# Ledger of designs, part 18: VH-VL binders against q9v1v9

Target 1, 196 residues: q9v1v9
Amino acid sequence: MSFVVIITGIPGVGKSTITRLALQRTKAKFKLINFGDLMFEEAVKAGLVNHRDEMRKLPLEIQRDLQMKVAKKISEMARQQPILLDTHATIKTPHGYLLGLPYEVIKTLNPNFIVIIEATPSEILGRRLRDLKRDRDVETEEQIQRHQDLNRAAAIAYAMHSNALIKIIENHEDKGLEEAVNELVEILDLAVKEYA

## First folded at step 4 (VH-VL; framework fv_amivantamab_arm2)

Design D44
Fold by ESMFold2-Fast, scan of step 4:
Structure D44 (fold): chain C 196 residues (1-196), chain A 120 residues (1-120), chain B 107 residues (1-107)
Amino acid sequence: as target 1 above (196 residues)
Amino acid sequence: QVQLVQSGAEVKKPGASVKVSCETSGYTFTSYGISWVRQAPGHGLEWMGWISAYNGNTNYAQKLQGRVTMTTDTSTSTAYMELRSLRSDDTAVYYCARDRGFYYYGMDVWGQGTLVTVSS
Amino acid sequence: DIQMTQSPSSVSASVGDRVTITCRASQGISSWLAWFQHKPGKAPKLLIYAASSLQSGVPSRFSGSGSGTDFTLTISSLQPEDFATYYCQQADSFPYTFGQGTRLEIK
């Protein structure tokens, strides 16, 4: 018994809202995990950091070890209840894109589904402009589409390594949030059969 | 390539203190922690504590709390373990071991051990 | 503290035998268990980490299994150099704790 759904999307696609609403409607008792939050929790338990902002300063080898620790904990949790894992497939940096989930981590998580939340570049740009926290470096529509392309490519690679099914959910203003939520609920409800 | 080299054997009187060093080489010192483990004659392995070489954070076994201090010197890639108020039952071989903490990998490289004898 | 209990405390075996050592944790430790081999006069040697991952350079006759509270170390075909004391160790949380050890002796 194991059911793990990974949900990913670039900033501005509405991932957190869709996730919250779907969890309220699904018949399965999912545990929502933010991968970064669990990494921080484990780092604090190990005495490595006291504050969240120290996480980015940890040596790369220690960050990788934390990823494996977290992946194994999630795998163990998934034996008892289904997991919805909120994480980034790609992270934009000044010098390129980081892949969010290394091969060993994906293999350990063994997801059933990788759900990709997408929207048009203009919709994403509009949402980012309404979010005051993202006023620093606003990307162009072309840059946003490039990031979405890379995010999808990374998600496909993750699915290949885990035999996960890929589902793309579009969060358009014309179709409304409700339709996207309903599509995610259909996937989450599949977990009911696994934890009988 | 990766090596942990410990200081030599010590003979101490009850009530004294001992400080064992663990000089490391062949890896990035600050990317790991160091665990200290001891074995008394006729007994099993006993974990004493762990120190992060990244930030110096420590965690000590409760039985040794107040008597043990672990430190690092990043400029020399060396870890230290000081045990105070020595008793005859502290006679043991003391080991340092490379350790990332609560992570995927175990204590994979160990020092050769330091025999500490408490008598007289 | 998490208590680690090994069974048996000692075992006598012959070269070529299959040997199994068990380790039980007093509470769930996921897969955060390591197995060590310890010979007199030498430092302990890591054999298995994360319950089932074989350390680089360790012979394939060694294997680990288990999760949660019950764990097993298996030596599929005992060799002369395998006579030693074996320890399990939980790495789920500080303080780390070791089992009491299993002494593997020649029959």
Scores: ipSAE 0.007, ipTM 0.582, lowest interface PAE 9.9, mean pLDDT 86

Design D45
Fold by ESMFold2-Fast, scan of step 4:
Structure D45 (fold): chain C 196 residues (1-196), chain A 119 residues (1-119), chain B 107 residues (1-107)
Amino acid sequence: as target 1 above (196 residues)
Amino acid sequence: QVQLVQSGAEVKKPGASVKVSCETSGYTFTSYGISWVRQAPGHGLEWMGWISAYNGNTNYAQKLQGRVTMTTDTSTSTAYMELRSLRSDDTAVYYCARDRMYYYGMDVWGQGTLVTVSS
Amino acid sequence: DIQMTQSPSSVSASVGDRVTITCRASQGISSWLAWFQHKPGKAPKLLIYAASSLQSGVPSRFSGSGSGTDFTLTISSLQPEDFATYYCQQADSFPYTFGQGTRLEIK
């Protein structure tokens, strides 16, 4: 059998914290994979780039080739153990939003669940402002909500192509983190039966 | 629409060099690599090497290292493979192929160029 | 270098038969394997990439399976135009290497 959970959320929703805590609590032996990290590894092996900044400059066809290679590799790993795949459903660019997973990629991954981590625009803005990186884009609450709306729409489209179940997990300030972690753990624990 | 057209047959003496061209059309040349593959009479397919039309990086088969050079000319969307110090066992049909790196593979091939090495 | 070994070296079959060709890698290559059809006087034709993905325009009777070191090409209902030599090729790492080929003889 195989069990693949895709987890997505726009920057600032707390995806990394929820993922880390859920992996500590789940009964299943998940492998956590970051899609972009694997893309970069494959590009370096091919001699296409030396630094991550160069990834965005690669011809689109080369980027698609790398996505398919990574998707196939993940699909193979899923035969041996369940996979929690950290990726972006949407990416904001100066010219609009880029969808993170093309049709062939999502079909190859064949996920069981697409989990969307969300929070209020105000919460997200607050978290982004606590990060003192000079290079971060400071977006308005309206822009943040627009990005969340697009992210959800993209995730639904991916589910249509894979028969995956959609789960929206809300990560609110204060008391919401424990509930969010518990909701993700419930989904991850379903993998125990699949791998026995 | 995507086509790879190779130069014509060549007859060479042992010790000479040959340079085969592969003119491409119907796609963005710099978005793909080109692999070169040969087949000697009565033998199987043998990979010779690869070049990225994006950045010019190459990788050659060990047996040919030092005798082969692959290049591209972006202005004409053409790839070249030069093989030096020819031996009789270099007699083969030489192919160029559009190479979509590891995943998609060599999907469109040239028609082949027969290179005969005889004394 | 990664060595690719095909079996059988030749196979004879009738139209409509299921034909299976096997390819073994000397070390793990994940799914980075392609299958090619080669007919006399023509360039090789890509059939399958990434072990199991069917190339656009290739009939659905062709399929590939396997991962790691053991791979299979299957033709589910052999047709007369399938007379050819078939090659596997690993794309896991440079240098790429081909199997020795399997000749398919139509009865």
Scores: ipSAE 0.011, ipTM 0.555, lowest interface PAE 9.2, mean pLDDT 87

Design D46
Fold by ESMFold2-Fast, scan of step 4:
Structure D46 (fold): chain C 196 residues (1-196), chain A 119 residues (1-119), chain B 107 residues (1-107)
Amino acid sequence: as target 1 above (196 residues)
Amino acid sequence: QVQLVQSGAEVKKPGASVKVSCETSGYTFTSYGISWVRQAPGHGLEWMGWISAYNGNTNYAQKLQGRVTMTTDTSTSTAYMELRSLRSDDTAVYYCARDRIYYYGMDVWGQGTLVTVSS
Amino acid sequence: DIQMTQSPSSVSASVGDRVTITCRASQGISSWLAWFQHKPGKAPKLLIYAASSLQSGVPSRFSGSGSGTDFTLTISSLQPEDFATYYCQQADSFPYTFGQGTRLEIK
């Protein structure tokens, strides 16, 4: 069988820390994959780009073909070991939000779970302001909440077409990290019986 | 409707060059690549090479390296394949095909161009 | 280069028959394999991509399966228009390579 967990969250929810700690504690031997990293790797192999920043400039149809190539590659990897797939459910642009996982892509990935990492807008804003990378494009708390709302709506739509279970994990300050990590470990441990 | 229309049949002498065109319509030309495939009489399909209409990058079959050149003209949405130093064993029907990157394969094909190499 | 070998080189069948064509790659190509139908005087037609995905507009009697090195094209109930030559093609890496073809003939 296969076991695929998609994990998503807007920038600043603490997704990378939760993922790293959960992978250290889970009994299952997950392969961590970043969807964008695999798309970049395939684009380089096809001669389409030399640097990561060029990915956003690729024609939409090329991006969709790369998404399908990557989705099928991940689906095949999942037959050998469980996959934890790190991706964006929504991407903010100047003219609206782009969906990260088109219908054909999500069907091919056939995930068992879509995990959404969330936090309060004030917590996210605080974390972004502490980032070493200075950015002129800092969102307000209202904009952050709107982005989280859209991210959740997109994830629910993805689950509807894949029969995946949805799990929302909240990463709050003051030791909320430990609880969030334990909730993710509980989901990841379900993969043990699928590959043993 | 997506359509690829190739130039007409050619008769060439050994040592000459041939340049086949493939005019495309019905899609965004620069979002795809074009593969060239040929079939000699009594033989199977042989892939010749691929070109990206996005940036002009090419990849050619090793057997043809040095004799083949593929180009695109984005202003006319046309791909070209030039084969030089023609030999009698280059007699074949040459096809262009819209090539979605690895995953989808060659989904729309031109009608074919017969190139005959004879003295 | 990856070598693609088809079996059989020809097969004779009747309308309504189940027909199976096999393709073997000289090295692992995951599921990056396409199947084409080719009729005399016409361009090749894509039937299956990514080993098992049916191309839009292709009848559901066509199906593909396999992964790694061994692949199969199946026609569940042969129709008169299906008599043609069939080719497999690996799409794992450049250069793309085709099998030698399987000619499907009327019995």
Scores: ipSAE 0.259, ipTM 0.637, lowest interface PAE 4.1, mean pLDDT 87

Design D47
Fold by ESMFold2-Fast, scan of step 4:
Structure D47 (fold): chain C 196 residues (1-196), chain A 119 residues (1-119), chain B 107 residues (1-107)
Amino acid sequence: as target 1 above (196 residues)
Amino acid sequence: QVQLVQSGAEVKKPGASVKVSCETSGYTFTSYGISWVRQAPGHGLEWMGWISAYNGNTNYAQKLQGRVTMTTDTSTSTAYMELRSLRSDDTAVYYCARDRYYYYGMDVWGQGTLVTVSS
Amino acid sequence: DIQMTQSPSSVSASVGDRVTITCRASQGISSWLAWFQHKPGKAPKLLIYAASSLQSGVPSRFSGSGSGTDFTLTISSLQPEDFATYYCQQADSFPYTFGQGTRLEIK
């Protein structure tokens, strides 16, 4: 059949580390997909762009068509092997928050699970302060919690449109990483039954 | 209503060039591409090439490379296909079609332009 | 280039019949296949895109299925206006290629 897991979390929750470790430990042969990478690949194949920074300048209709083509492609790949889709449920901009997955896209992906990685605001702030790559993305704990709240609300909306199960995984400093990885592995291992 | 309207039939001698136009309306021209497809008498459909109305990027069928040029005029929402060094086997009905990037479907077609190449 | 082969080349049927047309790609094209209806003196009409998605305005008696290399177009209950030539077309990569066409004729 098909098994699609969407994993999301705001910057600093440790999503990339948890994803990498869980993929190494799961019994299921998941394909890890970054939605933006596939969109860029399709845009290059269509002759629309040569460089990734051109993607944001494409007309909105072209961007939406690329999103749907990618969603359909992922949906079809899921018939052969389980998919772990690493994406943003919410994106912070200077003027508000953008939802990462439009209705048509989530409906086409038809995920089984939406996994939300969370941590305390103080843990996230500490991680962001140690990450020089995110030096300019220093928010207060209140702002971080607001972003997590919005991310969770978006994930719930995605689940409503796809009938997906929601799982919140907490990544705390005190042995939290190992526990978070184990919780994600439990979900990923469910895919073994679908692709035997 | 989305509509593609092509220029009229042409009769050409071998070695001449022909330029077919495809005037579009009813949608945002620069948000789609245009594919060109032809059908020779007694033959099936043959894809000739594609052009992005957004940036003018083209991709041509290898068989026609060097003889075909596709262009767009954004101010008039019109696409053009020029075929040079015409041969008798270029006699065909030539179509333009809106190339919907969404699933790569050609969803709206022009009415066709008959190009006859004879001496 | 990816070669598209249709079967049969022609088929005779009666109104109300179930008709199936098949299309085979020389290499894997995932689901990037479209089906077109073509009537003499008219432009081709898109029926199905992405192998199985029905184009807006096309009657529900038309359906598409398949993935990879083998694809099928089905007309569940043939109507008089359905007599035409049908073409499959791969959209996986440039150059796009069409099948040779299947002529659907009155029995």
Scores: ipSAE 0.184, ipTM 0.632, lowest interface PAE 5.3, mean pLDDT 87

Design D48
Fold by ESMFold2-Fast, scan of step 4:
Structure D48 (fold): chain C 196 residues (1-196), chain A 119 residues (1-119), chain B 107 residues (1-107)
Amino acid sequence: as target 1 above (196 residues)
Amino acid sequence: QVQLVQSGAEVKKPGASVKVSCETSGYTFTSYGISWVRQAPGHGLEWMGWISAYNGNTNYAQKLQGRVTMTTDTSTSTAYMELRSLRSDDTAVYYCARDSFYYRGMDVWGQGTLVTVSS
Amino acid sequence: DIQMTQSPSSVSASVGDRVTITCRASQGISSWLAWFQHKPGKAPKLLIYAASSLQSGVPSRFSGSGSGTDFTLTISSLQPEDFATYYCQQADSFPYTFGQGTRLEIK
């Protein structure tokens, strides 16, 4: 009937690489969707914004309408093919952490799995430092672990509201990537039965 | 309580213009759009256009493009619809409606304004 | 423009009857369809949005279904106050378009 996997992780855990490799190996024909990208497309269609940086300035009621529109659209797509949904469970702001998905949105998406990609704080810090080209303040290992803890807590709350199964996948420097990809493929392959 | 209150009935001669107001209360005006819909005697509902109270962007029905202008005044939480070069077939009840775009739609409506075009 | 066609144009029914009204779009509109009730001398009233979502304050005897091009409004047990004209409206894209209306008359 439908199969929806939400994948989340804080910046530096290797989510994009794991997602790309797993999609190449899975037997199921998943569609990869970024929630924020679809919200932007719908906002442009409605004449609300012309550029992505305007999205954060939209009134909260408009943002919620867009979230529900996108969630329903994804739910309809999931009737025809399995969906791998890339979204943020938590967003760091200057004044605290924002939870990414309201109850009605998660309920409408009705995910089967919420997959959390994690790594050690030192591994994440190392990856962020290698990618840093601008003069920016980087988070400490303690701050990175705090963000991971909050991300996991948010994902668990989302799972409770949707009855989704939670899967934590660890992406370590030694043998982590191959193992992480295989763990995600095992979950994605479960979709084959739902669309046959 | 959300309310949309429209201006009163108008009688106009062919070739004149009419401007209908829609004063809103009970919600954040800039968080919604306003759609305008009319109904001529013996006819069904006809959508005229939409305006975003957030940024003033408009979209008008093709048959009215060039004759209709929709505006908002955020200081008074009021929307306006002006129709120019009036013809007898513009005689109708004109409605404004709060519009949350695609998902929730037109959920709260004004009481309607009768515009009669006759000589 | 997307054309919306309703069927039937009029229907007569008795109190307690199950009434169905259909609406067809000339092209796919996903679930972006609303149903309105319109009574003489009053503004239209939103009943259903997003094809199947019941508007707050609307009696549970009203329900909507469908997706793509074919949609249905159902009144499970007709009441005297349900005498009205019913309109479907597509919200998939501008310009919004309405069906021609279905007049419901109580026998």
Scores: ipSAE 0.011, ipTM 0.598, lowest interface PAE 8.9, mean pLDDT 87

Design D49
Fold by ESMFold2-Fast, scan of step 4:
Structure D49 (fold): chain C 196 residues (1-196), chain A 119 residues (1-119), chain B 107 residues (1-107)
Amino acid sequence: as target 1 above (196 residues)
Amino acid sequence: QVQLVQSGAEVKKPGASVKVSCETSGYTFTSYGISWVRQAPGHGLEWMGWISAYNGNTNYAQKLQGRVTMTTDTSTSTAYMELRSLRSDDTAVYYCARDTFYYYGMDVWGQGTLVTVSS
Amino acid sequence: DIQMTQSPSSVSASVGDRVTITCRASQGISSWLAWFQHKPGKAPKLLIYAASSLQSGVPSRFSGSGSGTDFTLTISSLQPEDFATYYCQQADSFPYTFGQGTRLEIK
């Protein structure tokens, strides 16, 4: 008895707003976890970093160790209540794209659903340009589409190793936030039966 | 081949200090931490502390706080453990072990260094 | 500090026997428990990490189980080279603490 939903999307798809609103409407008592936030908390506890920007500079072996510790903690939490896990399936670097969750991590998390929030590249670009809290460096529409394509490919690989169902939720300006939120709520409500 | 090689046995008088070295090879030194563990004759394993080879951050067992110092030298891929104000009950075999602190544990160990404290 | 208690303190067994050693933490440590084998004159050897993960190169007759406060190390079909002292160790929080050890001796 566990229910874990992974939600992913590239910056600008509206993932945080959709997540917040869905959690307000779902009948299931989900715990929202941001994978990167938990990794940072564990790294601070171990004395490995003092600031979040130091996380990306940690040796890969330490990063993998942190990922496994966090994944195992989440797995334990999922036995008591359903988990909505907010994470990046892909990370853009100067030298290419990094997959956010290695096989061992996904296997440990054992998600029921991997939800991918998507939008058109032009919509994402427009949202990034309007977000005053974001870094002002902006990708082209072609780069955004490439990142979104790789994010979907990574999510499919994660699903293969966990037998998770994949759900793509499109957050278009015409379709609106309301329908995207309702689609996520429908998935989250499935957890009610698992923790009754 | 990952190896941790420690310095040789030491005999010290009460009140003296000892510094044990742990020379590593076969992996990226700065990607791991080093834990120090000791075993007194007839007793079990006792953890002394941990150091990150990445940034030098340490965590020491409270019992040893103020008497122990752990350091690393990245240029030689070597970790050091210095224990001061030695007492007869510090007589033990001292081990260094490769450790990330989290999931994978202390997977590769040095051969041990016997430190005898006697008058 | 988290106290680790092992049971039994010693056990006598014969080659081919199934041996179980238990370890109890004074508070919840999730799955952050390792098992070590220690032989006189040698360094300790990691057998199991994260309660149930078998270390590379360790024979499959060794297995670990448990979570929270109660943990077990099992050796199926004991071999001559398995006679040693076994220690559990919690890695949930600093300071790390070890159990007192279980001596596995020839019957």
Scores: ipSAE 0.049, ipTM 0.646, lowest interface PAE 6.8, mean pLDDT 87

Design D50
Fold by ESMFold2-Fast, scan of step 4:
Structure D50 (fold): chain C 196 residues (1-196), chain A 119 residues (1-119), chain B 107 residues (1-107)
Amino acid sequence: as target 1 above (196 residues)
Amino acid sequence: QVQLVQSGAEVKKPGASVKVSCETSGYRFTSYGISWVRQAPGHGLEWMGWISAYNGNTNYAQKLQGRVTMTTDTSTSTAYMELRSLRSDDTAVYYCARDSFYYYGMDVWGQGTLVTVSS
Amino acid sequence: DIQMTQSPSSVSASVGDRVTITCRASQGISSWLAWFQHKPGKAPKLLIYAASSLQSGVPSRFSGSGSGTDFTLTISSLQPEDFATYYCQQADSFPYTFGQGTRLEIK
């Protein structure tokens, strides 16, 4: 069997903290993989880049080859252990939003769940401001919500190609990080039966 | 057009070191890695390690860690493999090979360098 | 480390024969497998990459198949120049590992 959970969220939703805490608490022995980090590692291994910012400058065909190699490696690893895959469903650029996973890549990954971490635009804005970002460079609440809307739409499209279940987890100040972590743990614990 | 040319045969005593060169031409040196593979008489092919010509990152076979060093000189498009503390069982033909991401492995090989370790 | 096991260790065949060599990986390697031809006194020559892709300049009588753990190299109509030792090699992860080789000899 295989069990693959994709986790995504826009910057400021608290994805990294929720992921770290859930992995500490789940009964399943998940391997955490950041898709972009593996892309970068494979590009460095192939001699294509030295710095992360060079990844965007690679020819599209080479980027897709790297994505397919990484996806196939993850798929094989998933036969032996469950995978929690941290990736961006959408990436904001100056010229629009880039969708993170092409059809062949998502189909190869064949996820069981796509988990979307969300928060209110005001909560996200507040967290981003605590990062000491300059005000003129900060997105408005409307822009943040638009990015969340596109992220959710992309995740739904990815689920249709893989028959994955969609799970939305809200990380609110009032409901707390603990509740969000517990909701992710419930999903991750489902993997225990698949590798028995 | 793509060519890898290795340095000539070496005879070394036990405990010495050997450094084999691999001069490349016909392609952009920094776009590929270089793998080193050896074959002892009567044995199969054994992978020794890999180096990125782009950034110098290396990965060495466990059995050779601590004894092998791989380097590159971008200005001369040359890769080097140094093996230290030589033993008689290091007698082998040593090959360099271009490691291409597109080919998912080694597509062009040097002619080989015979290294003989004897007293 | 990923262990690569080739079968058979040697095979005797006649010109015109169909020859099949198999390679098994100890764990899944997707399609990241290459086949090499090695003749005495020469460097190894890449025949097949990514399990099934024919290297430029290699005769079409050579073909590769398989994925995951089980792989096959086929020579559809053996020629005199094909007598050599053949090696499979996984390129999925470091360290790269080779099969022990299959020696193809004239009957």
Scores: ipSAE 0.005, ipTM 0.478, lowest interface PAE 10.7, mean pLDDT 85

Design D51
Fold by ESMFold2-Fast, scan of step 4:
Structure D51 (fold): chain C 196 residues (1-196), chain A 119 residues (1-119), chain B 107 residues (1-107)
Amino acid sequence: as target 1 above (196 residues)
Amino acid sequence: QVQLVQSGAEVKKPGASVKVSCETSGYTFTSYGISWVRQAPGHGLEWMGWISAYNGNTNYAQKLQGRVTMTTDTSTSTAYMELRSLRSDDTAVYYCARDRFYYYGMDVWGQGTLVTVSS
Amino acid sequence: DIQMTQSPSSVSASVGDRVTITCRASQGISSWLAWFQHKPGKAPKLLIYAASSLQSGVPSRFSGSGSGTDFTLTISSLQPEDFATYYCQQYDSFPYTFGQGTRLEIK
């Protein structure tokens, strides 16, 4: 009697647009949660930080305990309504990639689906070049594809730890957006039966 | 192994102050908070307040606000709780506890310090 | 402040019995509830955190359940060392608050 969908994708795949449109069309009353936003709210509530840029300075043990608290909170919310969880499966750093969800966290979230939004490296590069608000460090198409491959590998690992189903949704130029939105709506609508 | 060791028993007169120490070992002190809890004879557990060893932020029980001060010394991995203007009803065993606030709660406790307030 | 009420205030039981203690919060606290065991002359011991998670080193006969306002601690087969006072405690928000305690006595 819970339904949790994790949605992930690298910057530039169009995840936010697909999520917004799918939530407008689904028959299920999903709550959209951003994992990092919830962590920040809990850290502020506990008096640990005043501003979001302080989050990265917290001791690792505090960050892990905070992730577990957020995961448990989401798990409980899922008892009352379906949850669509927006999170990063991988985070690029100067020294490599960080995985976004530790084993204990994904086990607690116990998702039904892990949805991976993907696009061609060329499409992603084009979208990033049009976005003036983001970091202007330009990755090559090969680097973009490598990040996308790692994101998929991480999502598969999360699925193994939770027995979640994997769904890859491709967001191509032109009419690809409508197709992607419809594919996500089909998954979200499955939640209607769980909260009948 | 994680341990919290508290200072010894104290006997005080009404109006005096007491300062209890809580020396920690076996973990990274600045990664957790410390809560203080007391139990008066014949009564239940009562939370007094919390301090973050990370940044020194505190939160005190309202009825003790103005009488209690919690501090930490990172160089010795020690937390302190000072209670001022003591009354006879402050007679209690005082505990410090490592506070894994976010998920785990208060998981390791000191042995307790008996504070007796009598004339 | 969030009020925590335990039931019963005391219970008498024999070794091998199943014992159940309940705790009610005056408002919703999600799963931010811990259960402590307290014996005379010793510090309180954490048994259960996040309403249902067993603390490392605590025997599996202890279990917790509940969410929101209603919570339960169960001891599936009481042992001699389990005679103690048990407290629930919410950590959803400051100030933390404890229940009044349930004294578990030998029959």
Scores: ipSAE 0.265, ipTM 0.710, lowest interface PAE 5.3, mean pLDDT 88

